# VH-VL binders against q0atu2, part 105

Target 1, 119 residues: q0atu2
Amino acid sequence: MLDKKARIRTSREYRNVFEKGKRLSGRFLIIYYVENALDNNRFGFITNKKIGMAVIRNRIKRQLRAIVREYQGQVKNKHDIVLVARAGIGKSSFEGMEKDYIAIMKKAGLFARNANKID
Key: E = the ipSAE of ESMFold2; O = the ipSAE of OpenDDE; V2 = 0.75 times the mean of E and O plus 0.25 times the DockQ between their complexes.

## First folded at step 6 (VH-VL)

Design t55 (framework fv_dusigitumab)
Fold by OpenDDE, second read of step 7:
Structure t55 (fold): chain C 119 residues (1-119), chain A 121 residues (1-121), chain B 111 residues (1-111)
Amino acid sequence: as target 1 above (119 residues)
Amino acid sequence: QVQLVQSGAEVKKPGASVKVSCKASGYTFTSYDINWVRQATGQGLEWMGWINPYSGNTGYAQKFQGRVTMTRNTSISTAYMELSSLRSEDTAVYYCARDLSYYETSYFDYWGQGTTVTVSS
Amino acid sequence: QSVLTQPPSVSAAPGQKVTISCSGSSSNIGDNYVSWYQQLPGTAPKLLIYDNDKRPSGIPDRFSGSKSGTSATLGITGLQTGDEADYYCGTWDSSLSAEYVFGGGTKLTVL
């Protein structure tokens, strides 16, 4: 699981990302991202109710956390990033989610230049 | 047919709590989320939150966090919304509504008749 | 003041066509399906349109919905006196707490 220091946890932190950050949409994910004043990245996760029942939302959230954790070391430092699950994500495979995450993060330019697991 | 029947009108003092009930019938109660929406007199609709009757999980609007509690009794297909620390601005008609929540969409297809809650000193 | 913006009121004569706009942002209308609700005077809201442009059973085809970008539109043709009501757009917002948001409502008056 993601370290607590690597998580966006407060409403204030989320609000800051939404108000000051940039937004990019993928097939299954929307990301909001903004630079922070820390030495580490922080991630937040939002699974909209429309995704399905709570058990589905929780599954999706677990899967997204796993994906973020896998590629955490390859993300440029000093960013707050919020992942918002889009409709239909519950019907996607884990690999599909991962692919979408990689694609959208690349588009955002959030991966380090020396990252090699994202290709 | 699907029906949501709410409890009767309430009159409360500031600082008190109110608990409104919503009894569902005509469908499997645990299969659909229940949403609560209120409407002050002459004002628009305001979403308060949702509850999943199967799991009991809830999601509340930030405005009501810490002050609203949504629960359910599956044995009688009834959802409850309790609002505490009542203020005069809480005076409104409160609605429950069934939510069709699928992978692609979510909307409120059936509504209760509404419960008038009046908060006055 | 509402997250979604609607005109406060619209009016037309019977038989005419009216449109009600609903303006939002990328985090709500831009990313999510829009629903419309009709509220007759003194009654509970009623689902009128869902998934941007779909009508529930019992809703006549005089009512239509559309969505483009961050805006949605409700269309009513062949206006009838019985259409006099308040109309609300609604959708989920992918912002801070993923809340459902309504427009401010539009009062339709049939002249």
Scores: ipSAE 0.027, ipTM 0.661, lowest interface PAE 6.7, mean pLDDT 89
Fold by ESMFold2-Fast, scan of step 6:
Structure t55 (fold): chain C 119 residues (1-119), chain A 121 residues (1-121), chain B 111 residues (1-111)
Amino acid sequence: as target 1 above (119 residues)
Amino acid sequence: QVQLVQSGAEVKKPGASVKVSCKASGYTFTSYDINWVRQATGQGLEWMGWINPYSGNTGYAQKFQGRVTMTRNTSISTAYMELSSLRSEDTAVYYCARDLSYYETSYFDYWGQGTTVTVSS
Amino acid sequence: QSVLTQPPSVSAAPGQKVTISCSGSSSNIGDNYVSWYQQLPGTAPKLLIYDNDKRPSGIPDRFSGSKSGTSATLGITGLQTGDEADYYCGTWDSSLSAEYVFGGGTKLTVL
């Protein structure tokens, strides 16, 4: 579970990231990301209705939070990052989502130097 | 500039199959899902399904389950929709549309010009 | 059955205001954001409104959207003859097999 300070919580904050941020797509997820003026990173998680029913969407959210938490120390400071699940993510394994997350964060230049050694 | 360019009009007999193409340009093809929507003459819009061009995963409207197949070829930035066992009721304009996810929703921000498919005997 | 309900037609004079309603259920409009699409005669649909009330770049502010409960509304002010078109609402349906659903469409005639 991520600390409350590390979570994007309000619709206003989500919309700010969508409207001002950069977009980068992976195989199973999309990130929107923007530099913030805070001391820390904040993460948001979106599972669109096209993903499926609530039980599937909630499972995906839990798995993405676990992945983000595992790699939070590798993320360059001062960013708001929203993860959006893509159509078909429900068929992916945990490992598949994890590998996609690492790849997309590397492409975005959001992983710290030491993190780029990890695949 | 974003463009979706579809293949030309088709005339088919009942029982045949049709395969419509949708070529994307002006953006990274694998970064956005593609939806297919049809419209019978003088009628409304009807959603058929989606494909994620990166993964190849698909989802279809229940009405078209077993008759529709959506595929893509990433080397030429092209999505395909194949509809089999055609009936006269399948006479329609078929559109591809790019899916943009925003907050808790997604919507279709760019559309192809449409492909007219006529099924008659 | 999950298809959204719109009036088949509306009409008004140039310079007037018009509203187009879109009625659904708890599994679609009640649980998701609504988009609106404009289809000029002989053309593909064009995104007009997203996220209930947001306009894409290039859409004039005389077009507006709103949502309340299981219903959505498209508003058009300062009507022009170039607004003659079919208008469709659309949203995702939260049923077991998620599907995108459209309204039946409304033909706008500018008299």
Scores: ipSAE 0.600, ipTM 0.874, lowest interface PAE 1.9, mean pLDDT 90

Design t56 (framework fv_dusigitumab)
Fold by ESMFold2-Fast, scan of step 6:
Structure t56 (fold): chain C 119 residues (1-119), chain A 121 residues (1-121), chain B 111 residues (1-111)
Amino acid sequence: as target 1 above (119 residues)
Amino acid sequence: QVQLVQSGAEVKKPGASVKVSCKASGYTFTSYDINWVRQATGQGLEWMGWMDPYSGNTGYAQKFQGRVTMTRNTSISTAYMELSSLRSEDTAVYYCARDLSYYETSYFDYWGQGTTVTVSS
Amino acid sequence: QSVLTQPPSVSAAPGQKVTISCSGSSSNIGDNYVSWYQQLPGTAPKLLIYDNDKRPSGIPDRFSGSKSGTSATLGITGLQTGDEADYYCGTWDSSLSAEYVFGGGTKLTVL
C-alpha cells in the first residue's frame, strides 16, 4: 500500500496536476505529471466510469497501486503523478499494465537508469 | 479561446447515413474526450457516446450500438459522429461536448453550437 | 425516456427563488457526482454546476447545487428574466453499462 503522504487525495490536488502538468499517453494508461515542492512523490489514480462496473474499476485501481508501489524507488523525486486508466484497460493483463507503466514513465524521463527494479 | 464548431444542417432520406463534424480550437485536442448528445424537437438531452481523441477509443450508448461510429482526425483537431440507417425519429439537433474529468468526475464544460439533422422522405 | 426524474416546469416572479429537483437511483446519483446544464431557447446547453455543488468561473453565486442520497437539487435565488431556460441534471449510470444520463429537463418560466 502506498504511504498516505505519497497519495494525491483531494479534487483540488488532482485539478492542479491536470491543469499545470504535462500529459503523456500509453496503450492502457495516461499520466499527468508536474514537479512539486514537497520533496517526495505523490500518486493519484483515476478509473473513470467509462471503464465499466465498480468491480472492474476497483480491480484496476488495486493493480495500478501495486505496480506503482513496486517501482516507486525508481521514480525521480518531487513529482505529483496522476495515472488515468483508459477505457481498454479492463481487457489488459497485469503484466501488460506493468509494461505500459514502465514504458510511459521512461518516455516521460521520470525513471532512473535502473527502472526495472526497485532501489 | 476554447471553441467547438460543428458542421452545417443536413437533410437526409430514411435509410441514409449522416456524418457530423466538430472542430476544436483553443486547447490541446487530444487531452479531452468528446461526447455526442442529441435533442429531438421539444424533447430532452440524450447521450450517444464518448470518443477519446488521443487513442480513438469509444463508448456508445446501448440504444445506438451498431448504428453510431465516432472518430477523429487529430491533424485538424476534428471529431466526427456518423449515424447510419436513419429513421424519422433521428430528426434532432446533435451536439458535441468536451468532457473534463477531475478526480473520478466527468462533466461537459464546452459545447458545440449544434447541427440540425432532418430525416424525411 | 429520461432515467433521472425532474419536474417538467417551474415558475416564479423576478427576485424570487426556485428549486429544481432531480431524482435517480443508487447506480447513478447515489454513486456519482451530479452536474447541471442551462439551455436558453435556441442555444446549446451551458455548464452551470459540476461536482454536485461547484460553479464554473463566471456563474454567479445565486445558482447553487446540492446532493443527498439519490437526489440532487438546483437552487436559483434572485430570479431574473434572463434565467428563463430549460435546466438539465446529468450524471453517470454505472449499473451494467457506463452511460451518461440526463434528467428530462425543467422549463423555468419567469413571469
Scores: ipSAE 0.057, ipTM 0.689, lowest interface PAE 5.1, mean pLDDT 86

Design t57 (framework fv_dusigitumab)
Fold by ESMFold2-Fast, scan of step 6:
Structure t57 (fold): chain C 119 residues (1-119), chain A 121 residues (1-121), chain B 111 residues (1-111)
Amino acid sequence: as target 1 above (119 residues)
Amino acid sequence: QVQLVQSGAEVKKPGASVKVSCKASGYTFTSYDINWVRQATGQGLEWMGWMSPYSGNTGYAQKFQGRVTMTRNTSISTAYMELSSLRSEDTAVYYCARDLSYYETSYFDYWGQGTTVTVSS
Amino acid sequence: QSVLTQPPSVSAAPGQKVTISCSGSSSNIGDNYVSWYQQLPGTAPKLLIYDNDKRPSGIPDRFSGSKSGTSATLGITGLQTGDEADYYCGTWDSSLSAEYVFGGGTKLTVL
């Protein structure tokens, strides 16, 4: 999936993004994001209990990692970005989550260029 | 400033339905989910459900499933909670509350002032 | 009825300190972060503590929260008459298909 270097792994690192970062909400996703000093991007994923059972949360987390991985080349360098799944995301299709991710990243000014996925 | 303003008190007969409104201001309405919580006189808080203003998706407490409907009108930043087949036990103050996720949980950071609903014959 | 257990009342003198307990199970407090809400007479609840021990802006540091296992505690020091209120703990419960659950509430009386 994502390289070790591209993942936020410790609670201290998550805390930093939440405390110092900007917040922007989409339909199914909230992102918190802050510039880092590493010259590469790192992503974190939060699926709280409000979403549903563990099997649903784990599926969503896996799908979000896949979406982030696919579009990682479009994201401006030097950012720590945490994706928080909103309640109701479990009713979304994979394509719906993907479209929401693209929309929110564009709105945040984090995409280097338009991301367009064609079947 | 964030503010949630609810509709006025209602008096209903058993078997009727009631629709309470919650108008949001001071933030982007579609960016935060809305929860509904009620409180009978002298009793504790009871969660009824959540609604996403962006998608219209909902999640209801099992106790209210089949009797409650939560909707919104994004053009006027207003959330609604409709409870049908009213019984005397539904007499309560009904609150809307904004849902904020910070880390791995949701909590209710701002609350409406409450709407008193009285069900009597 | 409530899913989380709180004492129905607690009291102390001005300037004293009190603690309010909130007991749950592994599917709620044991697995999730806890929030505390203050309800002054005749008003809507107000967020007092979130994520176990964090205070929103404007909440004085004499209010504190903690969590251990399946229980949470709200601490209030330097009690003032303006603290007379009902206090509720709350969290998500996975066993109830991700429903939010509240404690039964604790009435605080300051002499």
Scores: ipSAE 0.036, ipTM 0.689, lowest interface PAE 6.0, mean pLDDT 86

Design t58 (framework fv_dusigitumab; at its last look DockQ between E and O 0.05; V2 from the best seeds 0.00; counts 0 for: pae E 17.4 > 2, placed apart)
Fold by ESMFold2, look of step 7:
Structure t58 (fold): chain C 119 residues (1-119), chain A 121 residues (1-121), chain B 111 residues (1-111)
Amino acid sequence: as target 1 above (119 residues)
Amino acid sequence: QVQLVQSGAEVKKPGASVKVSCKASGYTFTSYDINWVRQATGQGLEWMGWMNPWSGNTGYAQKFQGRVTMTRNTSISTAYMELSSLRSEDTAVYYCARDLSYYETSYFDYWGQGTTVTVSS
Amino acid sequence: QSVLTQPPSVSAAPGQKVTISCSGSSSNIGDNYVSWYQQLPGTAPKLLIYDNDKRPSGIPDRFSGSKSGTSATLGITGLQTGDEADYYCGTWDSSLSAEYVFGGGTKLTVL
C-alpha cells in the first residue's frame, strides 16, 4: 500500500535511476538508487520474465512491496530506489528477501541511524 | 553552506517550560538527525537526545526522560527542544547539532550557535 | 563525573606537541567510533576528528586522532596560541540505552 507519490511510475523516472544511480547487489536483490529533487522517497519494483512465470513474479513483487512498507519509516528521504529481483529469488523465503533488503540498504547508507530493529 | 540557526536567549522562572528552535539550511533536513546538547557555565557538554526529522522518532538521555520533548516542522526545516519543569540547574547554553549517524559513524558535524536559557527567581 | 575520562588540563609551549587522552570502556570507545570536538572560548563546539582518526575538510593535519582498546588520543603538533580551547572526546555508549557520551573536557593552555 505504497502511496502514489511514493511510487516510481514512468519510464523516464526508471531510466533516471538506472542511468544516474548507484547499483548494489545482494543475494536476491539488486538496488539502484539516486537522490531525487523531492522531499520524499519513491520506490520501483522489477520482476522480469527470467525469474519465472507471472504468478511467481506477482508473488515476489507483493512480498517486496510489503518489505519496503515495513521499513519505509527508516529510509532517508529524497531517494528514488528501484528493487530488481535476481533470478535466484524464487528459492528465497520472505525472511530471506527481508534480510537481503536490510543488508543492501545498510550498505548503501539509506537507513537512518535510529533504525533500531534492523537485523 | 550547512547552517543551524537557533532562537534567541530565554529567561524563565522555576517550574516553567522553554522551547528552543533550530532552523536548518543548506542540506536535506529529513536526511540527518538533530541532537541537543547543553552546557552550564564553566562545565562540560551534556547530551540530551536525538530526533529523526523524517520519522519524528526520538531517543532521550535517561536524565531528561519525562521532561524533554524534541519535535520538528519539516515544512520549515526546523527542529525544537522543549524542557519542562525548569529548575535553576537547567541554566545553560543549549545547542542543536547535526548527526551524520550511519551505524559506522558517531559524530556531530555542524552545530548551532547556542541558545542561553536562564532559570532564575 | 563523565563516562569518558580526560585530564582536566594540559599545557605546552608554542611549536610543541601535546596529546590528550580519553579513557572509556568496551561499551563506548571499545565498540564505537570516537570523535573529538574543539570549543574555542565563547563559541560552539566544532568537529575536529571523526571515526577515530579522520579529519573533516578544513581541519589542518597537525591535528590527529587514534584509538587503542578502550582509550583514544588526540594529538596536536606545532601548537599555536589559537589552539587554546577546551577539547572533548565523544562516542555512543550502548550500555546507556544508546546514549551519546562526552568526556569531561580538557583545557589546553599554550604558554
Scores: ipSAE 0.000, ipTM 0.549, lowest interface PAE 17.4, mean pLDDT 85
Fold by OpenDDE, look of step 7:
Formats: sequence, C-alpha cells, structure tokens
Structure t58 (fold): chain C 119 residues (1-119), chain A 121 residues (1-121), chain B 111 residues (1-111)
Amino acid sequence: as target 1 above (119 residues)
Amino acid sequence: QVQLVQSGAEVKKPGASVKVSCKASGYTFTSYDINWVRQATGQGLEWMGWMNPWSGNTGYAQKFQGRVTMTRNTSISTAYMELSSLRSEDTAVYYCARDLSYYETSYFDYWGQGTTVTVSS
Amino acid sequence: QSVLTQPPSVSAAPGQKVTISCSGSSSNIGDNYVSWYQQLPGTAPKLLIYDNDKRPSGIPDRFSGSKSGTSATLGITGLQTGDEADYYCGTWDSSLSAEYVFGGGTKLTVL
C-alpha cells in the first residue's frame, strides 16, 4: 500500500538502519530510525517468527502499513524507519497498535511540530 | 570474525541440572538471537529454543518447557542454557547458534563447537 | 518421526549429481523459508543454504536449494569426497507456537 519509494526493501537497507540507527521500544513495537540522504522517508516492517503463524504475521504487517500510511505525512522527513513487531502484538487491537506507534514515534521526536493528527 | 565458544564437557547424574555457556565475539551480541540445538549420538538435530540477548525474551520447544532456561549476560556477551531434571535421554552434544533477530527469515549462520553432556548413573 | 522427512541416505560417485529431498507441511515448509545445514563427521553443523536457495559466502555454486509447495530440495553437483557428510533441512513451524524443526538428516556417501 505504501509507495515503493517509501519502503525499505533490501537487506542492506535494513542492516544500515539496525547498525547506525537509534532504537526505541514500545509495548508492541520496536522502532529503529536513522536519517537518510533522500527527500523522503522509508519504512520497513519486520514480523519475525516470534509473532507466530504466517497468517498472523501477514495480518500484523498489513495493519502496521496502514498505520504508517495514515501518519506518514506528519513524520519528519529524511528518515529510514524500521518497525519491528514484538511478540505480544498478535493479541493487540488495531487501536492498541496505533496508540503504541504514536507514543513511540513521539518519544523518538519523529513527528513534525505542526502535526495535528497525533494528539 | 564471528565466533561462538561454548563451555567444556559435563557429566551429570540423573535428576541434576546442567548449565552450558556460549560466549559470542566478533559481532554485536544483542543484535542476534541465540538458539540452542542438541544432538544425541548418532541422531539428528533437535531444536530446543531461542533467546534474544537484548530483551532476554525466550521461546522454548514444547518438549523442554518447564525444564529449560535460557539466559544471557550482556556485559560478557555470553548466553546460557540450563537444563534441569536430567535424564539419560538428555545425553547429547549441545550447540548454540546465532540467528538473525530482526528479519522475517531465520537461519543459523554461526554455530558453537558444541558441548557434550553425559547423563549417567 | 521428525517433522520434516528426509531420506536416511544417498550415495553417488565423485563428479555426479545428487539430490536430497525434504518433505513437510503447509505450516512449516509451506509458509516459511528453508535452510540446509552440512555436518561433517565430528563437527558442528554449517549453514549451507538459507532462504530456500541462497548460498552464504564461501559455499560453492555446486550447492543449490529449491522449494516447491511443501517440499524442499538440496542439489549437489560435481560431487567431491569432501562432501561426505550429514545434511539437514530446517525451517520454522508456525502451526501453533513457533518452533524450529529439522529433518531427520541424510547421510551422503561418496562412493
């Protein structure tokens, strides 16, 4: 759903974020973020084996993409951001995921000062 | 270079516990899960569980639930696997193995040299 | 009795090609990437193939992997005496709680 240019797609790109980026942990999500040299943000999504069944991982991934898409216009530009789903996320509601995302992104200082959808 | 160095051979009595260590070097310890796999003599590989060194979170095979505990000491980049209530069937070589923590795919790209655990009366 | 099924043994002469099959189900091989491990006698396992068909650095292109449906295959061409070893397939099983599962192993003998 996200534009291809807004997505982290290669292992090298993910590795760069993990090695050089900052990490913050929320209730359901861990985010890794680093500045990039682009004119846009890129998002990556990790739903590893700890999440559970493939069908669940795919569902979670879709939900996280929806959340990111909803708020992407309010995120400071020039960042690579990887969302890592934590094990408990499979039992969370969509609203819970959204709340956690907003909280962790605020803590990271990644929302623009004039953002008006995250209060 | 990535290395996983395990503790030496152990000989235990039935009912006792054994704790095997796995010291990692050559990479960021907290960035990769540590898995434990054992192999009885002449038998195949058997997965025991995973441990995330950053969070300390674990996932154990159902077969070992209640008997296995996987921990870590991040200050010395060392993972531990403790198996309690030992039985003769637990006699095996125990391996630690590195697994990527943040990818959807998982594979064990580096292995320790193995630790022989013998359980006998 | 392993979750993944492999032939217990295969054999071939030097220079020939061998294939090792690994059969599973939808909850493991069907849904997850397969890895292969080589274990030389008296040594720890070594990663041979990951993500179905990818080779780590240092693994020659004589080794190949593939997956179709709920089965995976390891191919070895130009068989060498040094290839004599046990080979294991492995993957995650996501049916209930995520567990990693191995095949029973295949002993490759070079004639």
Scores: ipSAE 0.025, ipTM 0.715, lowest interface PAE 3.5, mean pLDDT 90
Fold by ESMFold2-Fast, scan of step 6:
Structure t58 (fold): chain C 119 residues (1-119), chain A 121 residues (1-121), chain B 111 residues (1-111)
Amino acid sequence: as target 1 above (119 residues)
Amino acid sequence: QVQLVQSGAEVKKPGASVKVSCKASGYTFTSYDINWVRQATGQGLEWMGWMNPWSGNTGYAQKFQGRVTMTRNTSISTAYMELSSLRSEDTAVYYCARDLSYYETSYFDYWGQGTTVTVSS
Amino acid sequence: QSVLTQPPSVSAAPGQKVTISCSGSSSNIGDNYVSWYQQLPGTAPKLLIYDNDKRPSGIPDRFSGSKSGTSATLGITGLQTGDEADYYCGTWDSSLSAEYVFGGGTKLTVL
């Protein structure tokens, strides 16, 4: 799981990202993102009720946290990033979510300049 | 500017099917989910389901499961809603609406103009 | 009968204030955020309020929303003849087959 300092925790902080951030969508995910004034990146995870019941929503959150943790070293410093699951994500594979995340982050320009890009 | 433009009015007999289209413009079609909502004359709004135009995945209201199919054609930025086994009670205006997520919810920020479907003998 | 309960009609004079209630249960309003939609005669609905109390760009501040427990309220101050419309609350239901649910609608007449 992500360190608590790397997680967006309050509703006020989430709403700040939605109100001030940029939006980019992928097949299974939407991200909202904005630069912060902190020493680190912070991530938030949203699974809307239209995704399904709590068991499915909790599984998706765990999988998204695992993906974010795996690639955290490639993310440009000092961003608040909220991942929002799109309708139907519960039918996706883990690998499908991972590929979607990488594609969105690259398109947003959120991967570090020195990160190797493998197509 | 964001627009959702729907197909014209339809008159159908009981037992037939109807397919309503919703053409999106002014934004990236695949980036927002589409919902379908209907309204009978003098009655309230009734949610029918959602469709993710990127994945093709759908979710339908229990009342319409087995009779509704929601699809899209991404090359022409168009969503479709097909309702089969039509009954007189399906006479309504049918709307498509764009889904926007905000924090822990989503809602409908842009709506099509509506398509009137009349089911009669 | 709709899942969310609204009064069928409300009326007031220009310049007055009206409130429109929307009552649900713990599985919908009690567990989620409420939106309000305005429908002028012969037109499609238009988003008026989201996230209980927020206004989209272009919606004047005389429109307000609030939520308490399993009920939500839409407030309109400085009532104008152009406010004559049907008003609908809406939210997601937290059931296994998650569905978006609307109130039955309230017809606002400005006399």
Scores: ipSAE 0.793, ipTM 0.911, lowest interface PAE 1.0, mean pLDDT 90
ESMFold2 (binder alone), look of step 7: mean pLDDT 92; pTM 0.949

Design t59 (framework fv_dusigitumab)
Fold by OpenDDE, second read of step 7:
Structure t59 (fold): chain C 119 residues (1-119), chain A 121 residues (1-121), chain B 111 residues (1-111)
Amino acid sequence: as target 1 above (119 residues)
Amino acid sequence: QVQLVQSGAEVKKPGASVKVSCKASGYTFTSYDINWVRQATGQGLEWMGWMNPFSGNTGYAQKFQGRVTMTRNTSISTAYMELSSLRSEDTAVYYCARDLSYYETSYFDYWGQGTTVTVSS
Amino acid sequence: QSVLTQPPSVSAAPGQKVTISCSGSSSNIGDNYVSWYQQLPGTAPKLLIYDNDKRPSGIPDRFSGSKSGTSATLGITGLQTGDEADYYCGTWDSSLSAEYVFGGGTKLTVL
């Protein structure tokens, strides 16, 4: 699981990302990202009510955390990144989510140049 | 036909709590979320939160976090909204509304008749 | 102060066409379906349009909805005196806590 220091935890932190960050939309995910003044990246996760029951929302969050954890070492440093799950994500496979995450992060230019397991 | 019938008008003092009920009929109560929306006199609609009658799960607007509690009694198909630490600015008509909870979209297709809550010293 | 912006009021004569705009952002209208609600004086709101442009049963085709980018529009043709009401747009916002948000409302006056 993600370390506490790698998580966006406060409303203020989330608000900062939404207000000052850039936004990119993928098939299953929307990401908001902004540079921070830290030495590490922080991730946040948002699942809308329309995704489905709490069980589904929690599953999606677990899956997204797993994906982020898998690739966190390859993300450029000093970023706050919020992942917003889109309505269709509930019907997607884990691999589909992962693919979408990689695609959108690449588009955002958030992966380090020497990243080796992104392709 | 689908109906949402709310409890009667309430008059409260500042600092008190109010609990409004919303009885549903004409459909499977546990299949749809109940949303609560309020409207101050001459003002617009303000969303307060949602409650899923099946699980009891809720989501509240940040503005009301810590002050609002949405519950239900499935045996009588009734949803409740309790607002505590009442202030004069809480004076409004409070509506319950049915919403689809498990689909890609959400909208409020049926509304209660509204409950007037007056907060005055 | 509302997350979604509507004109405070619009007016037209019977039989005319009016449009009501609803402006938002990428996190709300941009990513989510818009609904419209009609509120006659002294009554509860009524669903008028859902999923941007769909009409519930009983809503005449004089009412139409559309969405483009971060804005939505309600159209009313063949305006009738009975259409005099407040109209609200609404949608989910993918912000901090995924809240439903309303426009400020538009008062439609039939001249």
Scores: ipSAE 0.025, ipTM 0.680, lowest interface PAE 4.8, mean pLDDT 90
Fold by ESMFold2-Fast, scan of step 6:
Structure t59 (fold): chain C 119 residues (1-119), chain A 121 residues (1-121), chain B 111 residues (1-111)
Amino acid sequence: as target 1 above (119 residues)
Amino acid sequence: QVQLVQSGAEVKKPGASVKVSCKASGYTFTSYDINWVRQATGQGLEWMGWMNPFSGNTGYAQKFQGRVTMTRNTSISTAYMELSSLRSEDTAVYYCARDLSYYETSYFDYWGQGTTVTVSS
Amino acid sequence: QSVLTQPPSVSAAPGQKVTISCSGSSSNIGDNYVSWYQQLPGTAPKLLIYDNDKRPSGIPDRFSGSKSGTSATLGITGLQTGDEADYYCGTWDSSLSAEYVFGGGTKLTVL
């Protein structure tokens, strides 16, 4: 679970990220992201009806929050970032979602360039 | 500019299969899901399913489950919809459409021009 | 039968306004955002409205959308002859299997 200050909560805040932000797509995830005027990052999570039944959507949201929390310290400060689940994410493993998240965050330049480099 | 260009008209006999193509250009093909929608003559729009071109995952409307297969070839930015065991009621215009997620929903922002499929004996 | 119910036709004179209704249930319109699509004769559908009330670039402000409970409405003001078309509402349905559902369509005639 993420701290309250690290969560995007209102529809207005979500729409701001969608309207002003950049979009990057991964295999199971899309991110929309924009710099904010705050001193911290905020994350939002969207699992729309095309993903499946409520049980599946709720599981995906919980798993995405856990992944974001795990990698929170690697994310460049002062960003609002919305994760949108893509069609088919319900068929993905936790590991698959985690791998996709890392790949898209690196591609966006949103966390340390060589953090996962093999020595 | 975003374009979805579909294959030409098809005439098929009952029991045959048809495979319609949808070639995408003007954007990163793998970044947006593709939906297929059909429209029988003088009738409304009917959703058939979605295909994620990055993962290859699909979801089909129950009405078409077992008869429809949606695939893609990422090297040529092309989506395919194959419908088998054709009946006269499958005579329709078939559309591909790009799926855009916005806030808590998704919708179809660009459509192909349509492919007419006629099933007759 | 269509899951979402629209009137089969509406008509008005040039310069007037019309509304097109779209009625659903708690598993679709009541629980999700609605889009509207315009289909001019002989053409593919075109997105008119998304997220209940938003317009894509290039869609004039004569077109508007709204939602209340399990129903959505498309409004068209300043009617022009070029607005003659079929109009479809659409949304995702969150019943047992998630599917996109369309209304039956409304033929708009500009008299």
Scores: ipSAE 0.703, ipTM 0.889, lowest interface PAE 1.4, mean pLDDT 90

